VH-VL binders against StAR-related lipid transfer protein 7, mitochondrial (STARD7). Designs and how they scored, part 4

Target 1, 216 residues: StAR-related lipid transfer protein 7, mitochondrial (STARD7), of Homo sapiens (Human) (q9nqz5r112to327)
Amino acid sequence: FQSSGVQHHPPEPKAQTEGNEDSEGKEQRWEMVMDKKHFKLWRRPITGTHLYQYRVFGTYTDVTPRQFFNVQLDTEYRKKWDALVIKLEVIERDVVSGSEVLHWVTHFPYPMYSRDYVYVRRYSVDQENNMMVLVSRAVEHPSVPESPEFVRVRSYESQMVIRPHKSFDENGFDYLLTYSDNPQTVFPRYCVSWMVSSGMPDFLEKLHMATLKAKN

## First folded at step 25 (VH-VL)

Design aa1 (from z5 with light chain A34S)
Fold by ESMFold2, look of step 25:
Structure aa1 (fold): chain C 216 residues (1-216), chain A 120 residues (1-120), chain B 107 residues (1-107)
Amino acid sequence: as target 1 above (216 residues)
Amino acid sequence: QVQLQESGPGLVKPSETLSLTCTVSGGSISRYYWTWIRQPPGKGLEWIGYIYYSGETRYNPSLKSRATISVDTSKNQFSLKLSSVTAADTAVYYCAREGYSSSWDYFDSWGQGTLVTVSS
Amino acid sequence: AIQMTQSPSSLSASVGDRVTITCRASQDIYNSLSWYQQKPGKAPKLLIYKASSLQSGVPSRFAGRGSGTDFTLTISSLQPEDFATYYCLQDNNYPWTFGQGTKVEIK
C-alpha cells in the first residue's frame, strides 16, 4: 500500500459547544483525555453518576479493516493473546437475529476482584455505506447467574464503527468506539477511571499486535 | 543491535531547506516508528515528528507547515526536510527509534546527533 | 500542549547520595511518562518508560514512580557516571513534550 507522507485529521466528536444539544436541551461536553499516535480518547460525565462515557477515534495503516473486525469476533483467538481473560464464551447464538450472548471474565490487579460481563453483541458489514459495525450491551441471562468470585458489570454499552481508507481488504482504516461501563459500588471510582483510561492503551496495543499476527 | 546515523549539511542559510537523512543499520526499518528530535545548543529537547514504516506521519504543530518526514525502505533510511529555516532552527538534530509499542512513545535508540547551524 | 515542569533545575550531590528529581505535568498524563539521561555531547539514553518500567541494561539504582500529574525519578546511590542532565517526556497528548531538564552536578 501507498501511504508515505499521508497526513490524517480525525473527525472530532460532538461537543457541548455551539450547535450541540440533546433531547433535553444541552448535552454534556466531551473532554479529550488522551491524544496518542494511534488514537484519541474523550470522555463525558454520565448524568446522575460519577462515571464517564468514553469515545475513541483511532487509525491504523498497517492492517486491513477485515482483519481488525474478525480478530475482535474471534473469542478463541482473544483467549490466546489477552492474558487477562479468565473466561470468554459464547453462551447463545441466534443466527436469525445475528445476535450472540457472551460471558467474559477478566483479571483485575490485586487486591481488586475480577470482573465479569454478560453481554449481547451484533455485528454487520455495511457494503453500501462502506463500514463495519460492532455493538454490545449488558444483559442478564439465566445460564449465567452472578457468582461471588466476580463482580458483575451490569451497565455496559459499546459501539464501534470501522471505515476503510480504501477497501475492507486493503490496509488502512479509521474506527470510532463509544463505550460506557458502570462497575457498581464495590469497585473504587478512581480505579474504574484509571483502568478504563490506562487500560485502553494496553488493550488497543494488544489488539493491534494480535491483528498484525493474524494478517492474511 | 540497531544503530542510527544522521547525515546532511551542518550549515544552512536562512529561508532555505534543512535536509537530513537517518541511516538505520543492524535492524529493519519495518514495524517501528522513526522520529526526529532536536535540541538547541544548551537547551532542552523538542519532538519534531515521526514516521511509521507504512508511511504514516505526525508532526509537532509548531513545525507542521514546514516539516516533512519520509521513509525509503529499500535504503533502510528516513529523512527530515524543514523548509524556510531561521536562526531558531539551529540545533543538534537526533534521529531515534521508538520502542515497539502502538500506544506509547518512548525512544529506546538514538543517533549520535548532528549539529545544524542556520546562519547567513 | 502539555507543559512538563521539572524540579529542581539543578542540584549538587555526592557519590553515594540518594537523589530525587520531580516532573509535574500541566494535566493528567496517567502513566505516559518516560525518563532520559543525557551526558554532555551525547544523545539522551532511555532509563524508564511507562512511568515505572526499567529499561533493559539500566542499573537497578534508578527507579521511576508516580501517575497522574506528579512523577519522580530516584537514584538510590549516586555513582560517578550518573552526573548528567535528566529529562522527562510525556506521551499522553500530542505533541509529545519534554521537561526542561534537571542537571545533577558533583557537590
Scores: ipSAE 0.690, ipTM 0.858, lowest interface PAE 1.2, mean pLDDT 85
Fold by ESMFold2, fold request of step 26:
Structure aa1 (fold): chain C 216 residues (1-216), chain A 120 residues (1-120), chain B 107 residues (1-107)
Amino acid sequence: as target 1 above (216 residues)
Amino acid sequence: QVQLQESGPGLVKPSETLSLTCTVSGGSISRYYWTWIRQPPGKGLEWIGYIYYSGETRYNPSLKSRATISVDTSKNQFSLKLSSVTAADTAVYYCAREGYSSSWDYFDSWGQGTLVTVSS
Amino acid sequence: AIQMTQSPSSLSASVGDRVTITCRASQDIYNSLSWYQQKPGKAPKLLIYKASSLQSGVPSRFAGRGSGTDFTLTISSLQPEDFATYYCLQDNNYPWTFGQGTKVEIK
């Protein structure tokens, strides 16, 4: 995960089988790869590609949903706790929709060149359904053309839903993250998936610690 | 420097409930996960379960129907009850603290252990 | 549950020897492994966590290596106080499971 990790743009849940069937209509199934104290991690192949989609279900009882939500939106704070970030900046904001376009540049493990992402994110608090939602998707933007210094990732999406145990301002919540990207590499799918999965515990711990520190 | 001390009866009759208490000193029970682990004489270690100071628990599926872990923050203690014991439950019982980590489980502090024998 | 198999079950070695003990997981546990030392009549003591991170206060002669399914604990120069049984623990998948132990005897 240190190489193409889930960053601070977790998505809302998606249907397990939506758009992920093979040529015979069979569903690609989720495989559980971790069942840890605070989270479970699954993966499944993306039909028609050599990539995986990932899903995380996690729980924290010592931070609030609002703090967890806000930490993931704070790009300046992300640069302080995530040593892999080379650059993370908001390129454009649409005040009507509330959507933002970001440019994210991150280290990848040797021998891979650093990658960059241009993505739109949207976030909302749904009081009626008692959840917070963060959604991100790769886009193209004329102000951020490709650079020879970095490998542009063109296929990236991330969705997170956060559900409080009590309220948005009291400790305790569950979250569901669904994530995929194409890091534009010649390495086999199992090697890339191993890198993403092996980095997940460290990433989530750093995010949890960053959330605790921001709360206090 | 946190110190853990197990206490409770060393002998328990079959079909009864094994009850142990771990007293925490040199630090607060708050903000940590607290664990019970057992070791039959001459055998390996088996994780029983943990409790978070706020009350959250998780148990080894092999013991889930019989094990209960609880915490009393006012006494700086946590406890294990294991019901319907048999001779197979004879073991040294350890209490332990998990290291400060949300994504990783490792046990950085242990009590000295107490032998509980199940016999008539 | 994930099965953890240690090898050898026991070994004898001389002071100053390099000793390597192995822990194998029944499935991929990435880096979610820790090592413990237990002397007779005492509680286990944490040596290594996250496969290769040395616990504070543990001598640098202890080193953990490996990832995936195969892991080793190496003692670079065995000392008299290293007579003990060593256990690995996986924390990738609930429930947490220990290896059966490797007893290291000093000749």
Scores: ipSAE 0.761, ipTM 0.884, lowest interface PAE 0.9, mean pLDDT 87
Fold by OpenDDE, look of step 25:
Structure aa1 (fold): chain C 216 residues (1-216), chain A 120 residues (1-120), chain B 107 residues (1-107)
Amino acid sequence: as target 1 above (216 residues)
Amino acid sequence: QVQLQESGPGLVKPSETLSLTCTVSGGSISRYYWTWIRQPPGKGLEWIGYIYYSGETRYNPSLKSRATISVDTSKNQFSLKLSSVTAADTAVYYCAREGYSSSWDYFDSWGQGTLVTVSS
Amino acid sequence: AIQMTQSPSSLSASVGDRVTITCRASQDIYNSLSWYQQKPGKAPKLLIYKASSLQSGVPSRFAGRGSGTDFTLTISSLQPEDFATYYCLQDNNYPWTFGQGTKVEIK
């Protein structure tokens, strides 16, 4: 009795050649930086900057889309499993749209100062198209002024699309995470490496583990 | 703690198929990735491929056309077949368990290894 | 495939010596590196994973450092049982590839 040898690979980026056209009409191409069992990490330079946009194409088979989705919405739980979080609070909620404004303060690698983010978060579950979407975007909020203790990150975007293999409540899904921010620092190579190695992959690892723990 | 043991013929003729089995004891074969690695005499290590208990596999491109890894969960075993062997396939073959991680892969447990010699 | 180059290929040292082995990747592998110790006739043993994380049960005299393309394994004070061949492994991209090994011999 042997396995069928079914291949369960992360989804391949269909639009590897997709890029943003800058003002000069140049297309920035995606570069694969990691090829792992459960995800592929891609980056492309942001025109006019020394920053990168990142994409993660990933797959999990041992948790449900809903579990994975819910853990990301739980700010109190995140404070427990994400040691980099100094502060994470919902400062405003729109009951009509369901959107939330969050204040997020996080550790950065020494000797960098901690960074704080003010961003709006929205999520949706599209049952018709069998997908979940999480979107975050930096905003200003009068109740969260800048502090001399932290460096305010003013440019931040995150989008995650979750597509179940079967259903929202059965194990297995693919996801696409697109992420970019400007931590207001000229990134030495070390910092760029940190973002790729300790930023995204480590976060995903912890998120996955947190999801597994939460399901029990 | 988990223990791994390789088994199979120590001698294979050229053009034949090398067949090895790794028996896992002290733990379930489930939830982990299991890998084959080989080491030619006096040389370095070469990753062959891995298998998950669900049947998911990945191979070194250099061996992909010849290598087949399978798993038998009922026997707590996984196997390697390497077809069309040559003298270059003479090596100590190791089975190993990969550490549990979504973002990093490493081998935390190894079998003792078994020497397979390809000779007429 | 990503090439991993270890340096030196071999070295001679005495008990108590500080030993440093380097591993260089042909491209950025960030922190996707592990270190293994292999004694003659034995299977490799995991020492370090994620470039710098010490495997449970491994003596603290072993330390891994580095990121990007350059990595080091350091033995702060070489012990008699540390004479062996050491290998680095990258898992950043497939196929996974090992360094050619560094043999640590008795001086």
Scores: ipSAE 0.811, ipTM 0.907, lowest interface PAE 0.6, mean pLDDT 91
Fold by OpenDDE, last read:
Structure aa1 (fold): chain C 216 residues (1-216), chain A 120 residues (1-120), chain B 107 residues (1-107)
Amino acid sequence: as target 1 above (216 residues)
Amino acid sequence: QVQLQESGPGLVKPSETLSLTCTVSGGSISRYYWTWIRQPPGKGLEWIGYIYYSGETRYNPSLKSRATISVDTSKNQFSLKLSSVTAADTAVYYCAREGYSSSWDYFDSWGQGTLVTVSS
Amino acid sequence: AIQMTQSPSSLSASVGDRVTITCRASQDIYNSLSWYQQKPGKAPKLLIYKASSLQSGVPSRFAGRGSGTDFTLTISSLQPEDFATYYCLQDNNYPWTFGQGTKVEIK
């Protein structure tokens, strides 16, 4: 049985023209900053800011969409494999919508203070369209006031779409992660590079490894 | 400890196809990426391409049209074919294992290399 | 393709010397850099991966530093067995590319 090695290349971002028109009406173009075997990392500047939005187009063939999805939902398990997590708690759950409000505290590189995030998380499994979606957005919550111990990240958005190659329970899927946040600091370029390198690639690797470990 | 060993002809004629095999011992070829790298005499290193145990490949664009990497999991081997060789393809060819990482690519294990000379 | 430029191309040093080799990328490669040592007639050996992670079994006198475009390999105290050619590799973008190499010779 010549296993036709399906070359699963990470999907290239189709230039979705939904570029935020900058003040000059010029669509900000996505720039590929990493081209890895399992993912491509893209960035674009956020108009009016010094910040970037990031997109990750990735693929895995050795774990199932469901496994990958579930690992991300498991806050207790994340505390085990993500050493940067100081705190991760569900503070509120809406039983009707299934949405959750989470408080996330994470280490930042020295000498920066730790950051905390308060965000609503929603997830869905769309069987009709054969995809899973995970969305997070920063919110304010009265039960989680700001603390002098942490710098509150007020702008945070994350969207992940998982598309199985076959099914939710068979190995192989593509994913698109769109991410932006404002860590409330202006980073020198070298710090940005560090953050990007220590951020998404490291996170993805750990997530993948955690998924593999959970499978066994 | 994993060991890699290159094998194949040390001499290839111009316009012919260079064919090399890397035999992996001391570990399974499964779950790793395997790479070919070459080094012309007295020069630096050039990445040729890699193969995953499942058959997924990627090549250096400079060699993509001529290079084919394959894997035989039953024999714990992977191979390189380079077609239409010229004198410029004279090099020590190394097979290597990539480190176990999903975000970084580096070569943690190398074969000893095999010299392939392209000459009439 | 991303160009990797090593400097110097060669250097002479004595046993016990501190040696620093630089690798510069033509664009930001973040921490996607590895260092290799190659002795004459031998295959390259991995020293450093992820810009600063020391490979298991490699002496602690070797250290990798840097991010973005500028990277360094430092040998804190050169040993007789360290006379070799050193290469950096970027894996941030395809194709993966090596530096030209730095030959460390005995003074």
Scores: ipSAE 0.893, ipTM 0.948, lowest interface PAE 0.5, mean pLDDT 92

Design aa1 (from z5 with light chain A34S)
Fold by OpenDDE, fold request of step 26:
Structure aa1 (fold): chain C 216 residues (1-216), chain A 120 residues (1-120), chain B 107 residues (1-107)
Amino acid sequence: as target 1 above (216 residues)
Amino acid sequence: QVQLQESGPGLVKPSETLSLTCTVSGGSISRYYWTWIRQPPGKGLEWIGYIYYSGETRYNPSLKSRATISVDTSKNQFSLKLSSVTAADTAVYYCAREGYSSSWDYFDSWGQGTLVTVSS
Amino acid sequence: AIQMTQSPSSLSASVGDRVTITCRASQDIYNSLSWYQQKPGKAPKLLIYKASSLQSGVPSRFAGRGSGTDFTLTISSLQPEDFATYYCLQDNNYPWTFGQGTKVEIK
């Protein structure tokens, strides 16, 4: 059987007209920092900060959108495949909206202290538009006060859009992950950038592997 | 343990097409990416391109117009064709397996290599 | 294409010596670097992947370090079988590119 040499490349980012302007009035452009088989990683400076926003355009052909989606929702399973997780708990759940407040504690590379996140998570499956969406945003919650044991990350945003190539239950999809946080580091910007950027490939690798494992 | 073996003509005339086959034994081609790399005599290494068992390919832009990589899963083989060869294409050609990773690419298994000389 | 520059191009050392080879990328490649050993007339052999992960079966005297643009391969105590040419590879961006190689010769 002659395999059609179909090149599956991650989708290219669409030009968003909403660019941040730097102090000089120049639009901050997205910069590609990684070009990998299954994803492209882009970054953009956040105006007024030493931080970056990141975008990952990725594609998989060996797992279904639903499998990939479900693995990300399963906090108990994540504790098994993500060794960086110290704690991951749902502290509040709204049955009507489906929103959840989570407390996430994670290891950081030595010599950095562990960080904890309190965030609201929402997800939706849009059958009409053939997409799945996961959104997380940092919040404060009275049941999860700051602890001297961990450094609280107060700003955190994550959005993932999954678009099936065919259907939610057939192998193949594209995804867009948009991510930003402030890990409250005292390291130079280049170190922070490296840490965050280098963490993404590892996370994606683990997530993909976890999805494959769950499938079997 | 997986083993790779290159095969094909050791001599190709200028303007002709170089054709090589890599035979994989001790494991299935499935689930892996497979790569061609070449090394001109006394020089460094150059990545040519890769193929996934499903047929997905990517090439070095320097060779994209001339290189074609294909896979035959039934024979547990993948092949390289390089068209319009010149003396500059004289090299030891290696086939290699890429490590199983979705985020990093490295070559964990190599063939012994085969010398292809382009000469009249 | 990302340029990978190795230093030195060649070095002479004795058995038991500590040897350090450097690889510099023309841009940030984070940890997308691997190291290979090649002996004359043989195929390259993987030593290190992800900048610092030791390949299974490779002696612990080999160590990879670095991130960003600067990387090092260290042989803590050179053995007779370690005389070879070493190459770094970046896989951060396409096309993947190798360093020009570092030849380790016996003094």
Scores: ipSAE 0.885, ipTM 0.942, lowest interface PAE 0.5, mean pLDDT 92
Fold by OpenDDE, fold request of step 26:
Structure aa1 (fold): chain C 216 residues (1-216), chain A 120 residues (1-120), chain B 107 residues (1-107)
Amino acid sequence: as target 1 above (216 residues)
Amino acid sequence: QVQLQESGPGLVKPSETLSLTCTVSGGSISRYYWTWIRQPPGKGLEWIGYIYYSGETRYNPSLKSRATISVDTSKNQFSLKLSSVTAADTAVYYCAREGYSSSWDYFDSWGQGTLVTVSS
Amino acid sequence: AIQMTQSPSSLSASVGDRVTITCRASQDIYNSLSWYQQKPGKAPKLLIYKASSLQSGVPSRFAGRGSGTDFTLTISSLQPEDFATYYCLQDNNYPWTFGQGTKVEIK
């Protein structure tokens, strides 16, 4: 990941043909599926599944990295700007590492049942390398057993790297979001793909708007 | 309510540069993307390009080499220049405002359009 | 560039009729589609954005549906003021491209 610097266009992957080798050594190439003003959305198939991993290269110039970062950490505020959130709670916090275990319940499009996520979240601010990192990964937690009311998403991973154009407190940054999950749906593949892919632009828009609102 | 108005010459000679200005009233050009779109007589619509109030631009590749969009925030205006025009550039030219969205691009406000004819 | 194909190119209908216009993209554009109405000698007017979101002030008889490559604009009950040309626009990839238009004429 490299910053676009003064360019206002979303950053691009290092190599458009960049592939990753799965466990079998088969290269999977990233495919650009959206080219928007503020981000590019890429996907690659996950070997052995009908699912995709997604990558978003984006940029904003009207909010600060810190603002954008903080909005994502504020679970109470997210409940206000993300209407899909049914529940979002920190169930455990490790004081030493700063990691948190969260329980997240979210609406899914009709007729699908709501999904819940249990995941550990860790974030860091790297002053030396001028970046912020947010990582989430699905976990099991004894205090949050599975419920018949929700479909548990067991495979969830998200990584976001934020790189300021200037500083953490000045407008302008690039970000890279890598995301994958298995929503455990039996819907036709084309529906699943659309739902997951369209969810990202929606989320990003809401997040950006929430950040702007919080700034004021 | 925001209003857009195109202005410029209605006649341009071949090989010359078409120059149009869009004047925005009822609101500031700040914080919005502004777009030029054209429509040849009796034909469909073609996106030309957009500009952000800060000066960021993007163009249709078909016109990129000839099109220049600029913004003057002090005058609440943005402009289009299209060089080396031919008869194929005869069209109604529209300026438009893009809707306020981070993830989707659509035009929620339009000027009335101005006909530009390329003729000797 | 992504090609947007509208169908039909033209249709004749009567007041009160249900009218459906389709727009097909040459590739998956998810929900990055908007619909516009244009009357003769007038600028286009936004009807629908994000494939299915109704623009403020637009009558509820207009509805956008679809995702992926296939989209539809439906007018549930055609009114006299609805006789116009309709265009779809994709904004999923650059350059943004319009459909060729569908002219709705009075029968």
Scores: ipSAE 0.889, ipTM 0.947, lowest interface PAE 0.5, mean pLDDT 91
Fold by OpenDDE, last read:
Structure aa1 (fold): chain C 216 residues (1-216), chain A 120 residues (1-120), chain B 107 residues (1-107)
Amino acid sequence: as target 1 above (216 residues)
Amino acid sequence: QVQLQESGPGLVKPSETLSLTCTVSGGSISRYYWTWIRQPPGKGLEWIGYIYYSGETRYNPSLKSRATISVDTSKNQFSLKLSSVTAADTAVYYCAREGYSSSWDYFDSWGQGTLVTVSS
Amino acid sequence: AIQMTQSPSSLSASVGDRVTITCRASQDIYNSLSWYQQKPGKAPKLLIYKASSLQSGVPSRFAGRGSGTDFTLTISSLQPEDFATYYCLQDNNYPWTFGQGTKVEIK
């Protein structure tokens, strides 16, 4: 028996409702920088900066939304599959909102210093709209002062929306990840390319593999 | 280790359909992407398309209208059909396995290749 | 489609020589590049993936470097078995495209 084959592609971005205009009054448009099997990577410049905001539209069919979501919440498990993690700790938990403050220290390529992040994360499961949301944002915390050993990343935002194809507990979902940070370094263009590649695509691959492993 | 072997006719007439099969041994066809690549004599390599064991496919736009890749998991095989062939389709055809990666695509295993000549 | 341009198209070298092959992409492909070796009458063999990752079983004399648009394959000390044609492949965007190849010949 030969399967007829069905083409499955990552979702395309639709209308950009939150478009910004640059100083010249031109809309900052998203540009696709990677077109892969399981995701498309887009970027747009952040006005007034040399930095970019990134978006990943991705699709998986071999894991459930819940599995994929839960792996991202498990900081102890992340330490096992993410070799770049030097430190990852929950500093504070708010029982009422469910939000957590985390201290994250990560390797950067030699000769760059390691970076540390202090950020709050929140997550929600929207049953009505059949989606999961994970949001992280850089914050300051008195219990985590800056150290001369690490470069503090002060600007960090991450948002992931997971949309099941069927349900939270059945294989298959689309996701949108929006990401931006300021690593506090000006990089040559070639370094930026390296950073992009070593950042999001590598992370996504590891996350997917970690999810698969956790499933088994 | 996985082994790939192409099979099919070495001669095809113009306007006919080229049909090749890749037999995979030493491993399951499941959980991998499988690709067809061709190389005209004395020329470079051209990616034709891939198929996932579940049947998901993607093709080179240059060949999309003519190329069909299928998979038979029960036989541990996947196949290429190229319709309306011309002399320009004369090439060594390779089947290959893609490396296990979700973010990068490369071919870690290749068949020996089979020459297909399009001639009257 | 992204164009991959290799340079040189051919080169002559001696055993023991350091050989460098360049691959240039028409646009930024970040690190989505792999290198292959092809001997006459044989299928290509994977050498490097992800621009710089050495494939298992490939001798350490092979090294891939680069990101963005410019990539290099280096053979630190050419061996007799290294005389072949080398190809780069980009997988950053569809369709995936190969360079035209670089033939390494014996001097």
Scores: ipSAE 0.881, ipTM 0.940, lowest interface PAE 0.5, mean pLDDT 92
Fold by ESMFold2, last read:
Structure aa1 (fold): chain C 216 residues (1-216), chain A 120 residues (1-120), chain B 107 residues (1-107)
Amino acid sequence: as target 1 above (216 residues)
Amino acid sequence: QVQLQESGPGLVKPSETLSLTCTVSGGSISRYYWTWIRQPPGKGLEWIGYIYYSGETRYNPSLKSRATISVDTSKNQFSLKLSSVTAADTAVYYCAREGYSSSWDYFDSWGQGTLVTVSS
Amino acid sequence: AIQMTQSPSSLSASVGDRVTITCRASQDIYNSLSWYQQKPGKAPKLLIYKASSLQSGVPSRFAGRGSGTDFTLTISSLQPEDFATYYCLQDNNYPWTFGQGTKVEIK
């Protein structure tokens, strides 16, 4: 699970379909799954699949947006604070576009085998619109063919927008993460959604703590 | 380690404002969430709301129009004001500290509680 | 708001008994549940957080289990100091809500 996201402007989804209807015309609505002190979590079925899309709206007032942004980009630091990471490496950088291709191998809850991701990410600081953006999407890369050791995730998107309350270098910001994933499992979709949702509080707490420690 | 102690009047008249202060000792109020919880006599517990040491608050919707929680970090204290009280507000009022966690809400330290009776 | 229903409302037990208390949520709360012990005239005391994590200083005879909507607190061998009222609390969805309590009395 990669925590970068890009969605221009949306602070919080309505419990209303956003152009995601199934083939029978039924509305695909955001369902609130958690409403905790630092974040809200929603999910919505992805039309034509057995999967969910997720949104997280969160806020922190004790770290800066730049610290939060940079911690998520630092792959060596990620390996230190995220015990689920088996491998996380930059495979290729395009210096012209700023895009990076990463190989990420992570533990999944028993009895699921470990999964690996090959994804492209981009990140930017938009000074004019006062936001930071991280985006990731699954891709194929010839240097990282599938291995029988891991289950390759082929459908993965992550978008995070970070908006400061004041400036990028002062404490306080909101973030909006939109995320979808197909972890390639035989489990029913409600079981997979349950696993993703149940892991979210721990992941966000570890990310927050890692950001606090990097601040000091 | 940390000790919490509620203080304030034990008797409040209907329609008036209930006002309580929680004094924190044996630790700092900084970097924690602080909570008020109440328990009517012989009944269960009701979460009132919390305050972050920097001032952010959240309240039970059933009490939001009447409840105000504030913090004074220089005095190591936080407070509850509940306006327009009725007999239904008679309860033991507890202050509590949340565990140090950004994603989880659990109350690892509690004051001894103070009974506030609303009676005309 | 999420309703938390505890069962039983009251039970009688002897020292040494295994006691199990149930807490059911009106919707999925994953593992966002904590357990508290309250003795008469005293504040509640945290026993278990995150459904199954034992708070520091709490005896190992206390165990929390469950996820989703159904949770249990088990006391493997009841001691004299364990006669109290026990409450669950959900922290999955604002507002935080407690169960109505389970009173454990001596037989």
Scores: ipSAE 0.769, ipTM 0.890, lowest interface PAE 0.9, mean pLDDT 87

